# VH-VL binders against q0atu2, part 104

Target 1, 119 residues: q0atu2
Amino acid sequence: MLDKKARIRTSREYRNVFEKGKRLSGRFLIIYYVENALDNNRFGFITNKKIGMAVIRNRIKRQLRAIVREYQGQVKNKHDIVLVARAGIGKSSFEGMEKDYIAIMKKAGLFARNANKID
Key: E = the ipSAE of ESMFold2; O = the ipSAE of OpenDDE; V2 = 0.75 times the mean of E and O plus 0.25 times the DockQ between their complexes.

## First folded at step 6 (VH-VL)

Design t50 (framework fv_dusigitumab; at its last look DockQ between E and O 0.06; V2 from the best seeds 0.00; counts 0 for: pae O 7.4 > 2, placed apart)
Fold by ESMFold2, look of step 7:
Structure t50 (fold): chain C 119 residues (1-119), chain A 121 residues (1-121), chain B 111 residues (1-111)
Amino acid sequence: as target 1 above (119 residues)
Amino acid sequence: QVQLVQSGAEVKKPGASVKVSCKASGYTFTGYDINWVRQATGQGLEWMGWMNPYSGNTGYAQKFQGRVTMTRNTSISTAYMELSSLRSEDTAVYYCARDLSYYETSYFDYWGQGTTVTVSS
Amino acid sequence: QSVLTQPPSVSAAPGQKVTISCSGSSSNIGDNYVSWYQQLPGTAPKLLIYDNDKRPSGIPDRFSGSKSGTSATLGITGLQTGDEADYYCGTWDSSLSAEYVFGGGTKLTVL
């Protein structure tokens, strides 16, 4: 779903985003984001074990990837962005997660020109 | 300056309920989960549950299921923990703590000053 | 009753080194990152170590953490009278109820 070049791969890459990036929290998600030195965006996804069993965590991760893929063409380039699932996200709907993602990304200023066209 | 300021000490009879408040300041209240931890006199720390202030979602330790309710009022940046059907063994200091999710875990980076709850007959 | 086991107390003279152990299982320490908390007399706990071995800003490097298998260790060197406190390890337990667990606590006496 996401190109391999658009994925944050290593622990060092994740650590860089967490340590140097900005943090913004929504209802179900937290994003950490930082400018990178590439021509493209990279995305990472964290679902910790307190959220529930692996089946639930894998479902959440799959849903978040689908949401990111749907809007990735509208995200400003040159950013590493990590999405962290908040506790309780397993009780949310796909639509609820999608609305939360859109709201957070707008608040972070990460959507490109004409971001108001998304809603 | 992150601060968590809790309500004052409470003295209760067995069978009553207590509601402890935790007022947050110096950060965006809805952006971090609040956890509740208690400590009986001379004993260790005991985790009670978490609450997401944005969604209102909670997760309680099994020991407290059915007796604990964690809520919030976002307009005044305040979290609440209510414990019902109190017993003498519920006598403890009750803390709220901010949960900072980082990597694949979380940890409690700021704590309230504690609220002493005494249950005596 | 805690599932994370710590010694009830440790002691050493000023300037010496101590270690505090925290023993658990695969479902807690084995699978999850460990934090350590310092509780000075009469105060709330304070975060001392996170993610097994990382120090928050303002915590001196005399404090160190490590994890191996299902055990974690807090190391304190150059002991000072001000280090007299209770120390707790903590981590998530990945079992069915997904709960946070603390060790029973270790009282450090500097004498």
Scores: ipSAE 0.144, ipTM 0.755, lowest interface PAE 5.5, mean pLDDT 88
Fold by OpenDDE, look of step 7:
Structure t50 (fold): chain C 119 residues (1-119), chain A 121 residues (1-121), chain B 111 residues (1-111)
Amino acid sequence: as target 1 above (119 residues)
Amino acid sequence: QVQLVQSGAEVKKPGASVKVSCKASGYTFTGYDINWVRQATGQGLEWMGWMNPYSGNTGYAQKFQGRVTMTRNTSISTAYMELSSLRSEDTAVYYCARDLSYYETSYFDYWGQGTTVTVSS
Amino acid sequence: QSVLTQPPSVSAAPGQKVTISCSGSSSNIGDNYVSWYQQLPGTAPKLLIYDNDKRPSGIPDRFSGSKSGTSATLGITGLQTGDEADYYCGTWDSSLSAEYVFGGGTKLTVL
């Protein structure tokens, strides 16, 4: 899992991202992102009942955390980023999720210029 | 009350650069992004980019990539937009606007009065 | 051309209702909330509607917003002469590099 300090965990932290952040939608994901006052990035994950049963939602969260962990070193610093899973994600492959994540993060300009593990 | 006050009108030659300022007051300057939007005479609104006053991070419209630079001076709560390699097509009123988001989107709730930039030979 | 499409002009008499459409695609209006801005002649734009259908403080309930699919609509009832202005829809577009996009604007004339 992601380092504890790299996770958005409180309702207040989530609300801050939703209220002050920007929103972009991908095929399977919606991201909300805002700059923070920290020296590290924090990631949050939202899944709702539209995705499916709890076991499915938990699987999706695990997969998204794995994707974020894989590419976290290439993300620009000082950002709070919340990933919201869209309804169709339940039928997507892991590779599809990863591809969507990369695409939406690129469009958001959240990858560092020196990122070398993208694509 | 929230206010954004911009610098005065500018007249520039093609190829020159212009730097417009936007002084914020009535709120915590570093707490909200500043967006820049321009409007040519008789034309619509065109989004140029955003700047976060706390970190200085920016995001520019692809159209202006390489020509626009958005900066800030936090000590005087002032945002700047510099546009280089000016062309006649850059003649427009330039606005700064505060970015506010609720839940799932961002919108511009306060605007500067606008700065007219004229590019002519 | 603007990413979002609006009629170039609409007109009506005082007291009547007008609607202004804003047509986009799945990557902008389809996935993101829409805002509307009013621009009186010779002035800066003013936020009129946010989050598809919400009114900021000070905006009368004569102004309403709605969204369906990839289109948004601004409604103005009880039209007043002071409503004569340009109106712009706007939203984020995820198909671009996280860019905010505006409609082409609609000029409302009060007859």
Scores: ipSAE 0.016, ipTM 0.646, lowest interface PAE 7.4, mean pLDDT 90
Fold by ESMFold2-Fast, scan of step 6:
Structure t50 (fold): chain C 119 residues (1-119), chain A 121 residues (1-121), chain B 111 residues (1-111)
Amino acid sequence: as target 1 above (119 residues)
Amino acid sequence: QVQLVQSGAEVKKPGASVKVSCKASGYTFTGYDINWVRQATGQGLEWMGWMNPYSGNTGYAQKFQGRVTMTRNTSISTAYMELSSLRSEDTAVYYCARDLSYYETSYFDYWGQGTTVTVSS
Amino acid sequence: QSVLTQPPSVSAAPGQKVTISCSGSSSNIGDNYVSWYQQLPGTAPKLLIYDNDKRPSGIPDRFSGSKSGTSATLGITGLQTGDEADYYCGTWDSSLSAEYVFGGGTKLTVL
């Protein structure tokens, strides 16, 4: 589970990241990210209605939170990062989503090149 | 700077297929989903489907399932929409549009100029 | 018919105000954010409003949006002849295989 202080909670905070952040796309995920003035990272998760019904969107969101939690120690400090599921993510495996996340984070310069899963 | 430029008008016979192109410029083509929307003369907008140019995945409106195919060629930043088994009611202007996510939704921030397809005997 | 309901036409004089309604259901407007598109005669649609009430760069503040329950409204103040166009609301419908749905369109005539 992701700690409360590591989560983006309000619609205002989400919109701030979309408006001021940088955008980078992967196969199944888009991230929006911006440096924050806090001492920690915060993550947000968006599964647009075009992904499908609530059951599917909630499953994807749960899986993305699990992926972020496992790799949170490898993320550069002081960032707000929003993960947006792209159309077609429901056709990906868990491993496919995980691989896409790592690739995007490394390309954004938010991850070490040799980042590993934290067990 | 962002532009979507579509292929020219087409005139087809009933039963034929048409393939419309949409060339993107001014942004990273694989970074944004593409939607296709059509509009019959004097009628409203009708959504046809989305295509993710990075993955190649697609989703089609139920009405067009089995007749429409959306593809892309990433080397030339071009999306395609092919509609088969054409009928007179397929006479319309066909638009491609770029999908932009914002918070909990997405919408179409840039549109192609449209391609007129006329289906007539 | 269209999934989202709009009046087919609306008219007003230059300088006046109009509102255009867009009515849906719990699976679309009731559970999602609404966008509005303007289509000038002979042209492609153009994004006018997103996220219920936000304007893209270049859209004047005469245009505004709002949402309540399963309905959305587009407001236009200080009407100009250049505002004559068809206006469409749009949103995602969270059905089993989600689809983007548009309103039937409203033709605005400025006298």
Scores: ipSAE 0.820, ipTM 0.919, lowest interface PAE 0.8, mean pLDDT 91
ESMFold2 (binder alone), look of step 7: mean pLDDT 93; pTM 0.950

Design t51 (framework fv_dusigitumab)
Fold by ESMFold2-Fast, scan of step 6:
Structure t51 (fold): chain C 119 residues (1-119), chain A 121 residues (1-121), chain B 111 residues (1-111)
Amino acid sequence: as target 1 above (119 residues)
Amino acid sequence: QVQLVQSGAEVKKPGASVKVSCKASGYTFTNYDINWVRQATGQGLEWMGWMNPYSGNTGYAQKFQGRVTMTRNTSISTAYMELSSLRSEDTAVYYCARDLSYYETSYFDYWGQGTTVTVSS
Amino acid sequence: QSVLTQPPSVSAAPGQKVTISCSGSSSNIGDNYVSWYQQLPGTAPKLLIYDNDKRPSGIPDRFSGSKSGTSATLGITGLQTGDEADYYCGTWDSSLSAEYVFGGGTKLTVL
């Protein structure tokens, strides 16, 4: 659901965020984030094989993309942000993942204002 | 520079336990999973499991489930692999190797030098 | 028993080209990226190829990788005596308790 330009796409770009970025952990999510030299934010999503089978990983990835898309207007500009799903996220509800995302983004200082859903 | 330095060779009797250490340097220890891989003399590589140094979470190969424990001490950037109920078939070189736990695909970019474990009576 | 199948040995002369195959199934190579590792005699393995076809810094372009369906291939051109080693493919096997699996290894002899 995110526009192509808002996605981190290459392994090199992911490595840059992990190696140079800051890290914060939530209940179900870890975020890695770094300022970029672009005029927009980019997001990456990691649901590695350690989490579970493909059907679970693909569901989580779709739900995380939907959450990020809903709140993208509240994220401070010019950041590359990678969301990493933690073991146990498969037992979370959509609302649980959403609340964790909001909490960790606020803690990182990446939300410009309260992250209520945009109607 | 990234380095993984393992503890020295061990000789154990059947039924004993062995605990191998892997000390990391040159990077943020908690940002990479540590995997353990073993190799018997003249044999191939055999994956044993992974340990996330940030959370302490682990995943073990089914073959070693119930006999292996992987832990870490973050204050000294050291990972540990303990294998219990040793048999002669456990005689092997044991390697630690790091992977990027946050990447969709894990690959082992740096390896320890290996620890020889000999199990004999 | 290895889950991924490699030839046990390959050989060629200096300057020649060799390819090493790695065969799996839809749940491992078919669904996941493949890595290749080089193990020189008496040493720890070293990452040679990752994500099917990418080289780490310091690995010469004589080494290449590819993947098609449930098989992967390591290519080595311009063979040198220093390339004598065991080569292993590796990937995840997708399961509830996902495990990393290696090929049985291929011994490369440079004549």
Scores: ipSAE 0.021, ipTM 0.654, lowest interface PAE 6.1, mean pLDDT 86

Design t52 (framework fv_dusigitumab)
Fold by OpenDDE, second read of step 7:
Structure t52 (fold): chain C 119 residues (1-119), chain A 121 residues (1-121), chain B 111 residues (1-111)
Amino acid sequence: as target 1 above (119 residues)
Amino acid sequence: QVQLVQSGAEVKKPGASVKVSCKASGYTFTSWDINWVRQATGQGLEWMGWMNPYSGNTGYAQKFQGRVTMTRNTSISTAYMELSSLRSEDTAVYYCARDLSYYETSYFDYWGQGTTVTVSS
Amino acid sequence: QSVLTQPPSVSAAPGQKVTISCSGSSSNIGDNYVSWYQQLPGTAPKLLIYDNDKRPSGIPDRFSGSKSGTSATLGITGLQTGDEADYYCGTWDSSLSAEYVFGGGTKLTVL
């Protein structure tokens, strides 16, 4: 599980990312990312009502957290990053989600150059 | 500050169409959905649908499927709601409202001032 | 008939406390956050409560929200004449075709 300090928790924090951050869209994910004034990254996870029932949303959120946790050590520091699940993500495999995450994070330039385990 | 400013009152005949505009300012227009909600005189709020200004994607209430069209002009940060085949029961105040569409909940934190649409013979 | 059920009206004297209920189902209130809107006479609705119990800036702590199961409640303490308005609950419904749904509204009269 992600450390509490590595999580975006408040609506204000989310709003800040949405308003001031950059947006990139992948196949299953949209990421919003902005530099923060901290020494660590913070991640937010959005599985909004458009995704489906709460049980589905929660499953997807757990999967996304697992993916982020796996690669968090390879992400450039001092960023607030919000992952927004797209409508089609419910039809995606875990591997598909992971691949999409990696692709979009690469596109955003958020992975460190020495990062490993990046497909 | 965030503002949503809507177009003026409309008077239409049954069968006609009406197009209401909603100009947004004070935030990144393409980052938030615009929802449309109407309220007939003395009645409650009725959700009509949402429009994502970035993609142009929409979701309409079943009640208005085939009759409502929500669009936007990103260059002027303006959302539009067009309702066709107007009926007398479409007489209402129509509101646009900003939605935190990417948050895990939906709520409308900013509203336009409303546009009165009157449908009468 | 609104998907969410509210009492048509409530009333109380200044300084008193009132509660407005909002009843739904598992597909709406049960699974989603509830918001409350205040609509003063002749004005557009204003966000009063979001995420079940959160207050936007500028909303006094006299207003509170709660949610339990498939029901939500708006509480207003220290009732003021300026609180006379219509109040609506709202939430997303995660049924086959997702729609945002409002309660029927509650007219609050300050006696």
Scores: ipSAE 0.024, ipTM 0.727, lowest interface PAE 4.2, mean pLDDT 90
Fold by ESMFold2-Fast, scan of step 6:
Formats: C-alpha cells, sequence, structure tokens
Structure t52 (fold): chain C 119 residues (1-119), chain A 121 residues (1-121), chain B 111 residues (1-111)
C-alpha cells in the first residue's frame, strides 16, 4: 500500500510529469520522472487498454504498486515518477516486472547508491 | 529526427509469403512498440498487430492470427512483418508505425512510408 | 466493414469550417481515448490529434478534437486546399484480445 501522499492523483499532475519529465524505457515498463518541490516521492501507474481486459490491467497495476512499495526505501527523494505498462507486460512474471523496475530505476539514477540495509 | 524506413515493393503469387522490413532511426529502437497497419487500394486503414521490440512480445488482430508473424533485429533497429498464405485480397500498402504512450492513451506518432505488396497470378 | 463509423465524404470551400464525426460503442470510443490521422494522397498517415483533443507539435490550432459518449468529432477551421485528404479516427477496443480499430475514413474535398 502506498500512502496518499506518495500517489499522483490528478490528471493535471500526470500531464506535468509527461510533459516536463525525462523518459526511460524498460522491457515491460516506461517511466517518466521529474523532480518535485515536496519532501517525498509520488508514484503514478498507467495501464493502457491495449494491455487487455480490466481484470488483467488491474492485476498488473496491483503488482506494480507492490513492487514500488517494496523498493520505496531505495528511491532518491523528491521525485514524481509515472510507470506506464508496455504491451506484453501481461505475459511477464512478477519477477520479470520486478527485475525490469530495478533495472530502469538504476539506469535513471533514481536508486540511492547505498540501498536500504535490510535484505 | 525520428524516421521509419520500409523495404521496397513486392509482387507475390497466391500462397506465397512476404516479409516487410521497417528500419527505425532517430530514437532508441527498443523504447516504443511498433504497430503494423495495412490499406488496400481505395480502402481504409486496417490494424494488424503490435510488437514490443524490447521483449519480442506480440499481439495480432484475430483476422490475421495464424498467418502473421512480427519480429525484430535489435542490432540493426529493424522490425519485420511476415504474412503467409497470401491471397489477392492481401494486395495493399503495409505500414509500420511507432506507438507512443502519453497520459492514458497510446497512438501512432510516426509512420513508415509504406510498402506496396501486390498478390497476383 | 469498419468498427467505427465515419461519413464517407465531406466538402466545403476555402476558409470555411467543417466537422467530421466518428461513432463507436461503449467498448471502444466510450471507454478509450481517440486519435485522428490525416492521409494526403499518395502518402502515409500523419497524426493530427491524440488523447481526444490534443495536438502534436507542428499541428496548427485550426485542427481540434472532442469526444462525447461513444462519438468523437474532428473540427477543421480556415480550410485550405492543402487539407484535401482522407481523415481517420482510431482507438483501442476494450476486449480480451485488445485491438486497435479505425474508422472507415472521410474524404475531405476543398472546392
Amino acid sequence: as target 1 above (119 residues)
Amino acid sequence: QVQLVQSGAEVKKPGASVKVSCKASGYTFTSWDINWVRQATGQGLEWMGWMNPYSGNTGYAQKFQGRVTMTRNTSISTAYMELSSLRSEDTAVYYCARDLSYYETSYFDYWGQGTTVTVSS
Amino acid sequence: QSVLTQPPSVSAAPGQKVTISCSGSSSNIGDNYVSWYQQLPGTAPKLLIYDNDKRPSGIPDRFSGSKSGTSATLGITGLQTGDEADYYCGTWDSSLSAEYVFGGGTKLTVL
């Protein structure tokens, strides 16, 4: 579960990240990210209708939120980050999505150099 | 500058297969999905499928299931669409197009110039 | 037969305004964002409108889009002879297979 303050909630906020942010593509995920003026990170999640039926899109969204929550302690502070699911993500495993998330966050320089010390 | 450059025109006999290429430049090839769309002479646009060049995953329109295969070669930033068991009704211009995600949508922001495929005996 | 319905043709004089309709159902236009594509004779399609009402960089503001319920509309003001083209709406259909669907196309003639 992500706290209310850690979620991007309005369409205006999503558009700001898309228009002003940097973009990085992974195997199953695209991230858009921009520094914010807050003391915390905020995450958004987009599962386009091309992914499939609502049941599949909702499963993917739940799994992505779980992944983000698990690694939130490693993410550099003061960023708005939107995760966009790519076509074919529904055929990936949870582990595959997790590995892709870690790889793109590291490439973006968004993971702290000294990760959390637990696990 | 983003460009998608397709292979040249093809003439095939009924029952043959055709493989059209689409070479991408001006962006990171694996970053965006490629869609294939065709258009018969004087007719409208018809979507054939999508291919994720990073993963290799594909999704095809039901009409083309079993006859179409979409692949890529990442070392040369090139996407391929192969259509088998050709009929005269497959005579069309075939386009590749880049799929861009923005907000809650995806759409085709850059298109290849098209490849004319003529199926005749 | 196309899944989305457009009038086959529309015509107007230079400087006039025209609208092109695109009708679908709840599983496509009613549930998804609509894009519009322009195809000049002998050329590949070009993106005109995305996300119902947004223009890519380089598209003049005389092109506009809107959506209401299961229908979308493309508006063109200040018509120019260079606008003679086929116009297509397109969107994703919300189904298990998830397919992109186009309208049948509308031929715009500027007299």
Scores: ipSAE 0.368, ipTM 0.806, lowest interface PAE 3.4, mean pLDDT 88

Design t53 (framework fv_dusigitumab)
Fold by ESMFold2-Fast, scan of step 6:
Structure t53 (fold): chain C 119 residues (1-119), chain A 121 residues (1-121), chain B 111 residues (1-111)
Amino acid sequence: as target 1 above (119 residues)
Amino acid sequence: QVQLVQSGAEVKKPGASVKVSCKASGYTFTSFDINWVRQATGQGLEWMGWMNPYSGNTGYAQKFQGRVTMTRNTSISTAYMELSSLRSEDTAVYYCARDLSYYETSYFDYWGQGTTVTVSS
Amino acid sequence: QSVLTQPPSVSAAPGQKVTISCSGSSSNIGDNYVSWYQQLPGTAPKLLIYDNDKRPSGIPDRFSGSKSGTSATLGITGLQTGDEADYYCGTWDSSLSAEYVFGGGTKLTVL
């Protein structure tokens, strides 16, 4: 679960990230990301109808929020990041989604090099 | 520029299988899902399924489940749709289309030129 | 049988305007965004409108889209002979386990 200030909530803010942000695709996830003028990161989560029935979409959203929360301390500050589930993500394991998230965030240059576990 | 180029027309007998190809260029092939849509002569568009070229995962319309297989070869940026146990009502133009996710939806932003498949006795 | 309902045909003179309706249900148009595709005779479909009302680059502003409840509308003003085509609405349907559904298509004739 993420703090309220760490969540993108409005359709207008989501569209801003899609229109102004960069796009990068992973195996199960797509991210759109842009720097913000705030002092914190904000995350959004999209599981559109092509993912499956509501029960599957809700499970995926819950699992993605858990993954983002676990790694939020490693993300470069001052970014709005929207995670979009790709078709077939429902067939992935939690570990598979987690690995995809880490890989795509590193490729985007959004992960800080400092490890929270050491500190 | 983004292009999807499909294989040429096919004529098949009932009971045969057909495999249509769709070669992508002008973008990173694995970054966008591919959909297949068909259209019988004088009829409307009918969605068949999607294929994720990165994972290889697929989802098929219930009507085609058990007869359709969608695959890809990432080394040549090519998607394939194979339809088995062909019937005369499978006579149609078959299209591949690129899937672009935008906000809470996705849509088909680029289409192949189509492949005519004729099934006749 | 199409899941989304469109009139089979519409016609008007050059310079006039037309609207093409697309009717669905709460499981498709009612809870998702609508796209419109134009298919000129003998060609593949082309994306005309996405996200209910947005135009891709290269689509003139005489084409517009809107959505209200479980229905969507495509508007075309300043009709030209080159607009003669079949027009299809499309969206995802949550009740069909994530199938994409199209309208039956509307043939536009410019007389």
Scores: ipSAE 0.708, ipTM 0.897, lowest interface PAE 1.4, mean pLDDT 90
Fold by OpenDDE, second read of step 7:
Structure t53 (fold): chain C 119 residues (1-119), chain A 121 residues (1-121), chain B 111 residues (1-111)
Amino acid sequence: as target 1 above (119 residues)
Amino acid sequence: QVQLVQSGAEVKKPGASVKVSCKASGYTFTSFDINWVRQATGQGLEWMGWMNPYSGNTGYAQKFQGRVTMTRNTSISTAYMELSSLRSEDTAVYYCARDLSYYETSYFDYWGQGTTVTVSS
Amino acid sequence: QSVLTQPPSVSAAPGQKVTISCSGSSSNIGDNYVSWYQQLPGTAPKLLIYDNDKRPSGIPDRFSGSKSGTSATLGITGLQTGDEADYYCGTWDSSLSAEYVFGGGTKLTVL
């Protein structure tokens, strides 16, 4: 699981990302990202009610956390990143989510240049 | 036909709590979320939160976190909304509404008749 | 103060066409389906449009909805006196708590 210091936890932190960050949309994910003044990255996760029952939302969050954890070491430092699950994500496979995450993060230029195991 | 029938008007003092009921009929109660929306006199609609009657899971607007509790009694197809620490600005008509939610959409297709809650000293 | 912005009021004569705008942002209207609700004086809101442009059973085709970018529009043709009401747009917002948000409402007056 993600370290506590790697998580966006407060409303103020979330609002800062939404208000000052950039937005990119993928097939299953939308990301909001902004530089922070820290030495580490922080991630937040949003699953709208429309994507399904609480069981589904919780599953999606677990899967997204797993994906972020897998690739967190390859993300450029000093960023706050919020992942918003899109409506169709509930019908996607884990691999599909992972692929979408990689694609959108690449588009955002958030992966380190020397990052491996990407693709 | 689908119907949501709410409890009667309430008059409360500041600091008190109010519990409004919403009885559903004409459909499977546990299959649809119940939302609560309030409207102060002459004002717009304000969403308060949702409750899933099957699981009892809830989601509240940040504004009401810690002050609102949404529950249900499945045996009588009734949803409840309790608001505590009442203030004068809580004076409003409170509505329950059925939420038709799917993977790609969510909207309120049936509404209760509303319950007037008056908070005054 | 509402997350979604609507004109406070619109008016037209019977038989005319009116449009009601609803402006939001990428986190709400931009990414989510918009619904419209009609509230006649002294009554509970009623679903008028869902999924941007779909009409529930019983809603006449005089009512239409559309969405473009971060804005939605409700159209009413052949305006009738019975259409005098408040109209609200609504949608989910991709905020911290994923809240449903309403517009401020528009009062439609039939002249």
Scores: ipSAE 0.023, ipTM 0.666, lowest interface PAE 6.2, mean pLDDT 89

Design t54 (framework fv_dusigitumab)
Fold by ESMFold2-Fast, scan of step 6:
Structure t54 (fold): chain C 119 residues (1-119), chain A 121 residues (1-121), chain B 111 residues (1-111)
Amino acid sequence: as target 1 above (119 residues)
Amino acid sequence: QVQLVQSGAEVKKPGASVKVSCKASGYTFTSYEINWVRQATGQGLEWMGWMNPYSGNTGYAQKFQGRVTMTRNTSISTAYMELSSLRSEDTAVYYCARDLSYYETSYFDYWGQGTTVTVSS
Amino acid sequence: QSVLTQPPSVSAAPGQKVTISCSGSSSNIGDNYVSWYQQLPGTAPKLLIYDNDKRPSGIPDRFSGSKSGTSATLGITGLQTGDEADYYCGTWDSSLSAEYVFGGGTKLTVL
C-alpha cells in the first residue's frame, strides 16, 4: 500500500488540511487539499462512523488506498490531500469510486500534465 | 482559543418552539461538525443530532426526528437548533459541541456553556 | 434507559484509585472509538479521554482509558476532591442509523 511517509497520520496534520485547504465535492468523495512544505505528497483517508459499521468502512478505506496508489504518479508534488468518503459510497463499485477520484483530482488541478495511470 | 458561546435561557409554553444559537470563534467554522446534546434536570446526556456547517447536512436522533431542525449561518459562524412542539419533558440544558467530522477520530472536544430551556404552563 | 451501561455511582478516598466501566455492544463500543467526558457540578461536560486511551492537552496523566471488546474503562489515580463529578462514556452506534450514544453517567464522590 502507500509508503508510510506518504500518509497523513496525526490529528494535527488532518486539522491543518481541513482548516487551510481547499474543498471539492464529488459524487462519493470529498477532497480537502493544501500545498505542503515537504518533498512528497501525503494522503489521508476518512470513513467516519456515519457511513456504517467498521467492516464497510475498512473495505472502503482499502479500496481508496488502492486507487490513490494506482494514480500517485499523476498527482502534482508537495500536496497534502484528504479523501473523505460520503455516506453513499457504501453502495458504489470500485470503478465508480475510481472515476469519481479521477474527476475530482482533475477538477482540482492536482493531476500533472502527461500523467499516466500507474499500475 | 476555541469558544462556543450559546444564547441565553428561555422559558416557553407547551406547544411552542425554541431556537438556541451557538456562536463559534477561534477556528474555521466550516471545518468541524456541530453536535447538539441535551440534559434534563438530574438526568444524563442525550445526543440530539449533528450538523455539518459546510454543507448544511444533518443527522438527527430518531427520538427527535420531525421535531428538531439544525441549521447554520456561515457568515456569522453560528449554529442553530430549533425544537418544536415543546413538552414539559423538553425542559433541559441544551449544549452545542464541536466534532472533527471529517477525521476518523470523532469526539466532542469543545462544548458551549449550555442554554437552559424551561417548558411550563 | 441508556444504550451504554455505567455504574450509577462510585466512591473512594483522596489519593486512592477508582475505575469506571462502560458496557455496550458490537455496533457501538465494539466498532467505534470511545470517549469520556467529565461534568463538574453546574458546568458543561469536558472532554477527558478520546480514541479509547488518548488525553487532550491539559488533562493530567492520572486519567486513563482502555477498551476491550464491547467494554471500556476509565481509570483515575491519585484521587482529588476536585475530581468529584459525573463521568460519561460516549461512542457512535453504527447499527441502522448512526447515532452518538452516551452511558447513563457515573457520579464520583471523593470522601
Scores: ipSAE 0.021, ipTM 0.669, lowest interface PAE 6.0, mean pLDDT 86

